# VHH binders against Glyoxylate/succinic semialdehyde reductase 2, chloroplastic (GLYR2), part 38

Target 1, 314 residues: Glyoxylate/succinic semialdehyde reductase 2, chloroplastic (GLYR2), of Arabidopsis thaliana (Mouse-ear cress) (f4i907)
Amino acid sequence: LAYRVYSSLQSTTPSTRDELGTVSIGFLGMGIMGSPMAQNLIKAGCDVTVWNRTKSKCDPLVGLGAKYKSSPEEVTATCDLTFAMLADPESAIDVACGKNGAIFGISSGKGYVDVSTVDVASSILISKQIKDTGALFLEAPVSGSKKPAEDGQLIFLTAGDKPLYEKAAPFLDIMGKSKFYLGEVGNGAAMKLVVNMIMGSMMASFAEGILLSQKVGLDPNVLVEVVSQGAINAPMYSLKGPSMIKSVYPTAFPLKHQQKDMRLALGLAESVSQSTPIAAAANELYKVAKSYGLSDEDFSAVIEALKAAKSREA
Key: E = the ipSAE of ESMFold2; O = the ipSAE of OpenDDE; V2 = 0.75 times the mean of E and O plus 0.25 times the DockQ between their complexes.

## First folded at step 25 (VHH; framework vhh_enristomig)

Design aa3 (from z05 with Y101R L103F W104Y; at its last fold request DockQ between E and O 0.68; V2 from the best seeds 0.00; counts 0 for: pae E 6.4 > 2, framework grips)
Fold by ESMFold2, fold request of step 27:
Structure aa3 (fold): chain B 314 residues (1-314), chain A 120 residues (1-120)
Amino acid sequence: as target 1 above (314 residues)
Amino acid sequence: EVQLLESGGGEVQPGGSLRLSCAASGFDFSDYAISWYRQAPGKQREWVSTIYDSGDTYYAKSVKGRFTISRDNAKNTLYLQMSSLRAEDTAVYYCARVYQRDFYNYEDSWGQGTLVTVKP
């Protein structure tokens, strides 16, 4: 007792492995992202029960000490807290609400955390179905890919029932480096949209900077270095700047998807009467870049929308 | 250790076709995006195409409609089918493993390359 009063305990760090083992954890989906996430929970000492449509994908997890159940229903029936990591919205809905789905085993006192990346409408549908059983629901889409999932470095954008967020927090901390609680279901998707609007606007501004530096006789490679050492540094400037100077746009985030996100963000802004003129101007540049046939190149190809017609060919 | 081995390069007439292969080992091939790059003599290395673990494909404007990237995860092999070849396609072609991190990537492993020569 006295030790806990005087120690500097991290609020996001679990107190002991024994606390982790008192909550039975279900994990639905052993794909590229779900398997390493579940493995991290097992390695941390959690009591994990797994399911996957293709049973053999559960074998590595069982070999690490996980329990197996043959349906989402059976997982939620036997676990206090169930995570779902599915590849697309239809799979996420089917696992939650379809035949032998999670809703048939989950009940009051239990929680369902959907870590899948789905659209707002799908997340709201799953939330309603889960909450109609008396259980709690949290959406928790992630930022990251396979390597961050393996390293426990995911970023969780959570929304839904606050008590479930608090109960899930130690487990999210095992699987990720940070987590955010954003209020009502749908706000996770909205946060991603706002972030991507900022990202698209930043890239458009950076493209203007590269071109202006060249026009006035400065070395754009030095511009990239100067930017990297100051208050406006960003990984995407350092990583994409050199390629943009060479007019090379290997796709990491397709320009068509950035343009779509700009369009959706402008619609969201309109719905709440929020002025976003920088994003509006940037969106016009992405639309021009699409008309040039650059939809499938990296969103950094937006710089081509700012070039004189003859100079783009060089 | 990670190994990427390109093959299938050679000489071809303008308008001809060629298929490049990249044999991968030392990692779980199906979990990674893989890219083709090329470098002509005296020029900087140029991105050609990427195929993601999802199967999604992307192409540089200079090759779109003429080149097709594909993968065979059972054989741990990446392919580049090249058609309507032009003199400016002459280059050493490299495959590269792509480490994906959110909205940016970096190539963390490279092959040694295979030479494609399109005769004048």
Scores: ipSAE 0.054, ipTM 0.579, lowest interface PAE 6.4, mean pLDDT 88
Fold by OpenDDE, fold request of step 27:
Structure aa3 (fold): chain B 314 residues (1-314), chain A 120 residues (1-120)
Amino acid sequence: as target 1 above (314 residues)
Amino acid sequence: EVQLLESGGGEVQPGGSLRLSCAASGFDFSDYAISWYRQAPGKQREWVSTIYDSGDTYYAKSVKGRFTISRDNAKNTLYLQMSSLRAEDTAVYYCARVYQRDFYNYEDSWGQGTLVTVKP
């Protein structure tokens, strides 16, 4: 019985270009991700007000027609829906709850969407503070980097107030190719960790496959080709496989960040008493690779940890 | 047209220092990550270092602690300060513009390279 997971493609009725202009949008943080995201909203005809700690980073957006406010408080006081994209949890908390923060301007009937990548605890904290004002909260961490942000091809992992998700949906569709509603606050961050855990584990498994293929006399390049045409095909194999075979690991997603995500995911698993032995084994390989000084190299460099283990058995 | 031009290469003694430059034009330099690569004679091209538009820096194991990547956005210039140079650092050094996607990067533009020779 093939459980057809009916992904209810709720056909969000294309909010007419005219409806997008009726909602005042705030955007906090004009970093490498926030700036292009805000630009896409402006280009789509949205009414956008921007803020950044460094004022000059707002100038390009203002040049495109955005409004400027001098604090997060002023932005949330004047906007119906405010997005925040900050670099780290500390900044996210400070902008939301610190001096002249968003909580001092936001009120009932308004929404705060945090698209920053933060830990579960930080997301819950910000959510509580925002909701205590009577406003709605939605976490929406993203999958994708600068280029996807520029191209409006981000994936949003959202959780929190469902009415705010529905309200924010048309704007998320401008900035991204897909969006998911995952329920309670914290689930967005959790999903990101789970996905990255799987990615790290898959890479470690793939690395084992490369080495095994070589050991049994198979051409590892042919392995990469076979994998690319089969049921386990993933872009990461085709893109990183050839470089792995050549032992070249230019940084794209640093190994240290992958290992951090593995650690956090294992912590999450522990907190709910879920066994994750494959991820645990993979994490040990990433730790070894870090100890070899490969922290800044691409996470595909985990294959070097496996090579070293072989030399100890010989 | 996107252009990258490396300079500063030359001969240096082991243990010496050298500073490379990469002049960029034809694009908004401040919005892109830029990388250094090197290719020794008869060897494959290898990654050396990357600096992102955020200012974050990353280094290959072989050069970590000896090389420093930096950028001057006002001058549209990338730098590589090399110290404690070794014979194995002998190579043509290239700069490349990097596009960051989801967990993978693309280099779409390369310079012509500058030769660094470390000889006793």
Scores: ipSAE 0.783, ipTM 0.954, lowest interface PAE 0.5, mean pLDDT 93
ESMFold2, look of step 25: ipSAE 0.032; ipTM 0.561
ESMFold2 (binder alone), look of step 25: mean pLDDT 85; pTM 0.850
OpenDDE, look of step 25: ipSAE 0.576; ipTM 0.870
ESMFold2, fold request of step 27: ipSAE 0.012, 0.013; ipTM 0.509, 0.513
ESMFold2 (binder alone), fold request of step 27: mean pLDDT 84, 84, 84; pTM 0.842, 0.842, 0.841
OpenDDE, fold request of step 27: ipSAE 0.749, 0.775; ipTM 0.945, 0.951

Design aa4 (from z05 with D56E Y101T W104Y; at its last look DockQ between E and O 0.71; V2 from the best seeds 0.00; counts 0 for: pae E 8.9 > 2)
Fold by ESMFold2, look of step 25:
Structure aa4 (fold): chain B 314 residues (1-314), chain A 120 residues (1-120)
Amino acid sequence: as target 1 above (314 residues)
Amino acid sequence: EVQLLESGGGEVQPGGSLRLSCAASGFDFSDYAISWYRQAPGKQREWVSTIYDSGETYYAKSVKGRFTISRDNAKNTLYLQMSSLRAEDTAVYYCARVYQTDLYNYEDSWGQGTLVTVKP
């Protein structure tokens, strides 16, 4: 674009409270993630209108100065830019396209940013429905959980209409620490899938390391410390290693969801003829762990698939 | 000033049932995941079950199908319905508030515990 060639204008243009207030912001979904995200926008001085299926979940936001509307349609009708943070693909589709949904209030000149975690097909469906109204669409699934959402430290994996990405950028910067523009709708979901595939493979290899260290007479707690001080350190190893050594797997990311992501990633790899043998092997371990009844436990429970005693229980 | 107070422990025969309660105060109970843990004498504390604010529930393999976690947000109370109790279920049971981060969850507040004894 000619403006970019001759200008050093940053994605996050200078913003003040007055400048933030010139864009009316809708926020659909006041769950664990959506509520702190919307609160950060309000605290930064944004003009925010909220909705949630359970109306009382909006009360904290209204207490901080948000406006309330009784349907997704009414939110998008009164706002320039609407964010949606829903728990699953079915809810994301229903809020966008269902009864009194966002599509009935949104129109040309407005934007819809879906920050929910949905599959590629669901994101494409929502995108089509929104864009058929003349509005712009951006998918922006996040990396992070409740604490990063509260702290404004989310990572956004965005794809869709570039002008909407640019308009949304200052608000994404309030809610997160970084953002990526990945092109076409579907690429955000695909990037998250590839990242989760790597995460699942890393956990499987780490589990092997813990068990091998024990079998050869090394202290696995020392292994975790050695790993934490070297080039292969990952926060996941330092944070989950101690509980894995104790065979405790309180759920932060369910094993069944990690196994699902491995399966979907292998399917994506097949569709483009990309070999992913490490992920394929790791997926077999997650499938074994599921067969042991560990679907609801944390994905770090994959270590149980590698223990001889668990194999004999099946 | 987070407070968690367990109750409902006691002595029971194998195959019996108990219902544990955890009364919560000092925080917005409905916005937190809450867990049950247990600790038998001389053993490490063991995760039992977690219920999220969304209502999603998760169970350790050793109790799945026998224990049911639930919450009553109007009463700020967490429950654990225990059935088909076995001798190995004998332990002090604790409830704990779960603090969620981007990579893991951890328990940042604990109750004092309630003793469950299943006779041999």
Scores: ipSAE 0.013, ipTM 0.399, lowest interface PAE 8.9, mean pLDDT 87
Fold by OpenDDE, look of step 25:
Structure aa4 (fold): chain B 314 residues (1-314), chain A 120 residues (1-120)
Amino acid sequence: as target 1 above (314 residues)
Amino acid sequence: EVQLLESGGGEVQPGGSLRLSCAASGFDFSDYAISWYRQAPGKQREWVSTIYDSGETYYAKSVKGRFTISRDNAKNTLYLQMSSLRAEDTAVYYCARVYQTDLYNYEDSWGQGTLVTVKP
């Protein structure tokens, strides 16, 4: 089954400012990600209604012209398209399906876009509940953090109802630099695992390179520079390389989470009988690093696992 | 203006305990991750611990199990409970506001620091 990667680079013609204003937008969750996302929509001239468990978190957005509702139910009852950005699967489920949840207000002709990072099971659950109301559902986890959210530079990994994807596209373009439609619900989460698996493997490889460069008498700082200018350049190398060389690993992305993602990705690979030997090898290094007590340090601390291995050979 | 002010530093014997505080003002404290750093004489500044807005905590290996980071959002205050202190913990301790990205953090604001001296 040739997964046609519909890279629909279709330059969706900027929906005229006028078209954006005709759709009522709900936004659930005003956390570090949700708030700036909603702000961007407001700034773009969208009709936005906001809700958060803590009401005061909505005040800044109301000050910008957003409407407020006291429950997810009320938001979905009054809005054509509702986005949700919540901190964890439990919250996502609660807001969608719990008391006064989105499912009680949403109906046919409306859409629910869950931008939260949740597990596949949770996404499927929420999808089912939303769709049972007659509404459409779209999973849309994001790549990016607070700054990309603020800058409208998120990457949306969407999956679910294609019509809703199309409807949501102009709004995703306000909040992000790119969007992907990946088909069935759960594929967004899967994509994140694959990407993080690659990231972990790349970091491990880069760590090997740093140590090898040192061993052969090269300046590892020069290695970082050379890599940064070449075809294998990734922001993570230039950002983390110098610190790695100094054996300092302030946590941006915890090593334990990276290892978890490696494990999950390997499980995913196994479930489809896909060989991933590089990821497997990298995962072992992350496990070793965890065993050294580096779980809470940045995932770039995986280089310490390699250093320890040398001492045993010596 | 964003301000961070550390306090609670002092002299303590090895094995002793000390609690540091960082008073924050000029921003919504509850929406930010806050970190502790330390700098020993003649050494580079090193990361010690971070607490996120979610309440998640992370520690450097060197302090894990001995130090506890916490926050009181109502008081706009960050804490570092230090126990089983060692000579190598001697440093100026700084709190910093963290601007979080996917792969890197920006410390966009720093306190002036508080000195912790662990001496027999």
Scores: ipSAE 0.334, ipTM 0.764, lowest interface PAE 1.5, mean pLDDT 91
ESMFold2 (binder alone), look of step 25: mean pLDDT 87; pTM 0.871

Design aa5 (from z05 with Y101T L103M; at its last look DockQ between E and O 0.46; V2 from the best seeds 0.00; counts 0 for: pae E 9.7 > 2)
Fold by OpenDDE, look of step 25:
Structure aa5 (fold): chain B 314 residues (1-314), chain A 120 residues (1-120)
Amino acid sequence: as target 1 above (314 residues)
Amino acid sequence: EVQLLESGGGEVQPGGSLRLSCAASGFDFSDYAISWYRQAPGKQREWVSTIYDSGDTYYAKSVKGRFTISRDNAKNTLYLQMSSLRAEDTAVYYCARVYQTDMWNYEDSWGQGTLVTVKP
């Protein structure tokens, strides 16, 4: 069954400011990501009610005109559509299903959109609990960090109830530059793994290129420049290449997390009997880099695993 | 204006300990990741450690197990506890505010640095 990725580039005409204001929006979690996301909704004229474990984190939003509720339950009880952005799976589950959780306030006709990064099992669990109330659920993990969140440039990888996706779409467009509907719950998480697997593999390949260029007498800085102007250009090459050449790996994305994602992606591949030999090879390099004590350095430090291999052959 | 001011540098013997501080002002300290860098004479500046707003910490391989990064948000202060110091740890140490992007972190503000000298 060819999953037609409907990239509906349909430029949904900005729903008239008037239509956005008719839906009551809840937002749970005012962390680094949640706060700017909620702010963008407020700035767009949405009716937003906020909650956070630490109440003071809501103050800036309240100052901007948001309403405050003292629990996830109260938020979902009063809002048509509730977003949740929590730091980890445990928090996501607790906020959704724990004491005074979202499930106790939510009901038929309402929607819960979890934009947290969680594992597939957690997403399915939350989905089930929310849906058991009669409400709709949408998984919507994001690609992007604080700045994209602030700028409304996130990429949403959504999965779950299609009607909720459609309902949430205008709000996702406020907070992000793109959104994808990927079908069944869990597919959002899976997509993240696949993307990160590709990223890890690309970095490993790029690292090989740097070292090979040096070995054949080319200036690796020129390689970075050439790559940046060609069809294989990716922002990560231009951003990380110079530092890699200098053997400096300030942590933006820890190598240990990259390796974890590689492992998880390979597991996913195995579960569906899909061969991923490039990713497998890359994963071995990340494992080696970890063994060298580079776990906390940026995942671009994988180049050190390749350097060490050379020394053994010499 | 964003300001970072390092202190606590000095001379110490090999195997000794030193605690650096970085006083921050002009921004919401608790909302930012903060990093330590160091630059030895004649060498390039190198990353040492980062502590995120979440409290997560990361270390360069060269200092892992010996250095501890911490923060006191109430005091707007970053710390670096250095132990088992080595001659190669001799450098000017800088604190920097980290601006997080999608896949890259930028240090958008730097202190003036504090000198650490490890010598017998």
Scores: ipSAE 0.432, ipTM 0.814, lowest interface PAE 1.2, mean pLDDT 91
Fold by ESMFold2, look of step 25:
Structure aa5 (fold): chain B 314 residues (1-314), chain A 120 residues (1-120)
Amino acid sequence: as target 1 above (314 residues)
Amino acid sequence: EVQLLESGGGEVQPGGSLRLSCAASGFDFSDYAISWYRQAPGKQREWVSTIYDSGDTYYAKSVKGRFTISRDNAKNTLYLQMSSLRAEDTAVYYCARVYQTDMWNYEDSWGQGTLVTVKP
């Protein structure tokens, strides 16, 4: 379906294709998320130049018609608008500001859109470095995963220079199903932090539900099904519930990272005097789970913090 | 077409060792987390171990310290070194490709399995 959709756009909208090809696009980072994002841009008819630390990751993109450059600096020097999708804040900062980094090729009239997941401080740092060159900056962390990235169904949480948001919007629409402009740099990262705080609290309450259902003689597998049929349905309950019932926590999102996000969210709440007692209580459970040695397990392992010591002996 | 082929199963005595292999083709092996699962007679399939593209490894409590997962990205091959084997380790062992998200894993491709029998 992804190829058919993008082929149809390419075939059905020639003037749109011409307009998309007018802007030269850089894309830094061909990892699990960046590669399918860049492929969607190429298939829509965009003029795309790619870079990745491991050059061979660019080969599929070059096979689809992308240009390759050997450094972030060379990409930004030759492109009007550059996207960066890096795995962590250190990599995002290094690619933007480090040796041969994007700041050495970017200048007034150009834009840098960081779609990486980074903390507020890192995003502000990159923003300052980019804007010191005269270029525009937009943070645009995503909600979604590899499959939504392949399908062009990401949700962009953007903040920064409004003119860059408007210039980037057509390309964000190719890569995603929706986008939000949240104002000043840092608000994108903050929104994602608030979302993850809610997610952590939801998992904690779900864990209580599973254990209570077991204690009163209900089948927790039926609980998962009942929840899936009603107003509180969420994919995480269906995807995590069966494994939680079996006390198996294969890692997708490490518990230590969820606990870190809870801590950061509580700090954010304190900075603006916002009461978040549910998140505070949930964070204590994540801290207890860490003390049990579960830091590298999936965050659904938080259920272990609620169990009697005897039930964990197996 | 994604293909995963397990090998190296067989019979062993308690306390013995085996090394399982999983040969992968039809996808960029180095970009994916890969897992071992097992299914004992009369039981549901259970997770054993995962190795991520980063090289990070994770183990089920029942096998931690006895099993070692590894990968050779040049050969597109996943390994499971099993040591100190016990009767409860008797199962069909499966290799699975993990489709990774920022929140969720799910296994989207499976091998045919290889039987490991630990004699009582």
Scores: ipSAE 0.011, ipTM 0.325, lowest interface PAE 9.7, mean pLDDT 87
ESMFold2 (binder alone), look of step 25: mean pLDDT 85; pTM 0.856

Design aa6 (from z05 with D56E Y101R; at its last look DockQ between E and O 0.36; V2 from the best seeds 0.00; counts 0 for: pae E 13.3 > 2)
Fold by ESMFold2, look of step 25:
Structure aa6 (fold): chain B 314 residues (1-314), chain A 120 residues (1-120)
Amino acid sequence: as target 1 above (314 residues)
Amino acid sequence: EVQLLESGGGEVQPGGSLRLSCAASGFDFSDYAISWYRQAPGKQREWVSTIYDSGETYYAKSVKGRFTISRDNAKNTLYLQMSSLRAEDTAVYYCARVYQRDLWNYEDSWGQGTLVTVKP
């Protein structure tokens, strides 16, 4: 188990490299995440056809051996399995359903895997439009950023048609270190909200720990080390702790986005009558930190909401 | 291995402007977020601003709207354009390398610093 996640890039699909080329792969969107994802598929020996709204962003992929088509429709018409990685819900919907969109080329026997990060309603809309053609749909929002995308270390949170998940799995393994099948469309987005709710709550609790340690005369740097050696260790604590102690919050995940995710997770909890009091309390701290003008700083700046009034501006 | 060399410090009148530079070597500059920090006499070092490899910029509340961070990847150089300077901005200014945005987005490589003095 220890090596399975680590060696996802070294894992071949269940088939040989020659068998990877028997499935024609479309890839829509050559942005900061999509380009490295598609490059990893090409480097693994997949038969890849690319499209992007700005054609020149496809040139590096073509130079690595990808085919090019001038519309999402043409990509899905010529490919068995098409991935889409678009920046926002409007783009994801337009590429799937708009003029010359994927739905006009896709049909029964084909699959559409939306790896974009969109809201539940947008994912359900795209799913319906794709499935109305007779094709299969899988949402697969990712956890990770540009560097994990380049390294093939993404985590896929998939939901939708199980047969498509199974067909896509070898290619997800090329692009990522792990994948999860979560059932119905929408569950990928929901899982991401729940994970981020936990992360935000953990940061708030950690911030309390740092401040309490300082107040009682303990060295907060020693606290970070002690935490790192025990059962509650998380890479986030070692990564953020030292800078939090220095009152420095270089942004990896903007506080405003963490607060938004807390709000959305609380809304999800309300919709199913699930009590999440720790997340509710943490969200109040993120809202206070936003009121202090910290929206663009790292979410670890939530510690500022907990400081005594005379030691904190406004 | 990693080297960060600040320059451009000096004396300036209140309301004046200065441009600081940080020459970087020993790493792939274009792949990293780079930050400015400052330390006033008798105070702890404080974060000022960060620019990511994407070009996205972030600022401490105390300098937002007055300072502009930028980078020239072709010259491996980080800049801090400071305007509307105040006495509170008097400090030694340091640049620091931040490892790229991932779960480990913190790496502590520092320059020697350049002194900025704001006097009437």
Scores: ipSAE 0.000, ipTM 0.203, lowest interface PAE 13.3, mean pLDDT 85
Fold by OpenDDE, look of step 25:
Structure aa6 (fold): chain B 314 residues (1-314), chain A 120 residues (1-120)
Amino acid sequence: as target 1 above (314 residues)
Amino acid sequence: EVQLLESGGGEVQPGGSLRLSCAASGFDFSDYAISWYRQAPGKQREWVSTIYDSGETYYAKSVKGRFTISRDNAKNTLYLQMSSLRAEDTAVYYCARVYQRDLWNYEDSWGQGTLVTVKP
């Protein structure tokens, strides 16, 4: 069944400012990501009610015109559509299903959009609890960090209730540059794993290229330049390449997290009997790098695993 | 204007301890990750440690287990507790403000540095 990824680039005409204001929006979590996301909604003229565990984190938003409620329950009770951006699965579950959680205020006709990065099991759990109230659920983990959040340039990887996706779409377009509907709950999380698996594999391959270029007498800096101008260009190569050549790996994305993602992705592959030999090979390199004490360094430090292998063959 | 000012550098014997401070101003300190870097004479600047706004910490292999990064948001101050110092730890130590974009970290502001000399 060819899942036609309808990339409907439908340029959704900016819903008239008037249509956006008719939906009451809740936003749970005013962290590094949540705060700028909520701000963008406010700036766009949305009716936004905010909550955060630490109340003071809501002050800037309130200053911009947001309403405040003292609990997730109160937010979902008063809002048509509630977004949640929490730091981890535990927090996401607690805010959704814990004491004074979202499930106690939400009901039929309302929607819960969890933009937190959580594991598949957590997403399914939250989905079930929300849906048991009669409300709709959408997971929408994001690709991007603080700056993209601030700039409204996030990528949303959504899955769950399609009607809620459609309802949430105009607001996602305020906060992001693109959105994808991926079907069943859990697919958003799965997509993130697949993407990070590819990223890890690409980095390992790039590391091999650097070392091979050096071995054959080429300037690895020139390799980085050549790659940056060709069809295989990725920002990570230009960003990390020079430092890799210098054997400096300041942490942007920890190697241990990359290895974890590799492991999880391989598990996902196994669960569906999909062969991923490149990812498997890459994962072994990351494991080796971890064993060298490089867990906290940038995942580009995987190149050190390759260097060590060379010394054993000599 | 974003400002970072390192202090606490000095001479110390091998095996000794030293605590560095970085005073930050001109931005919401609590919302940013902050990193320590160091540069030894004739060598390239190298990453030492990062503490995120969440409190998560990361260390270079060379300093892991010996250095501890911490922050006091109320004081807008970053710290680096160094222990079991070695001659190879001799360097100018810099603090830097870090912002993240697309899972990549960028340093956009640097202090002037503080010199740490580990001599017998």
Scores: ipSAE 0.599, ipTM 0.881, lowest interface PAE 0.8, mean pLDDT 92
ESMFold2 (binder alone), look of step 25: mean pLDDT 84; pTM 0.839

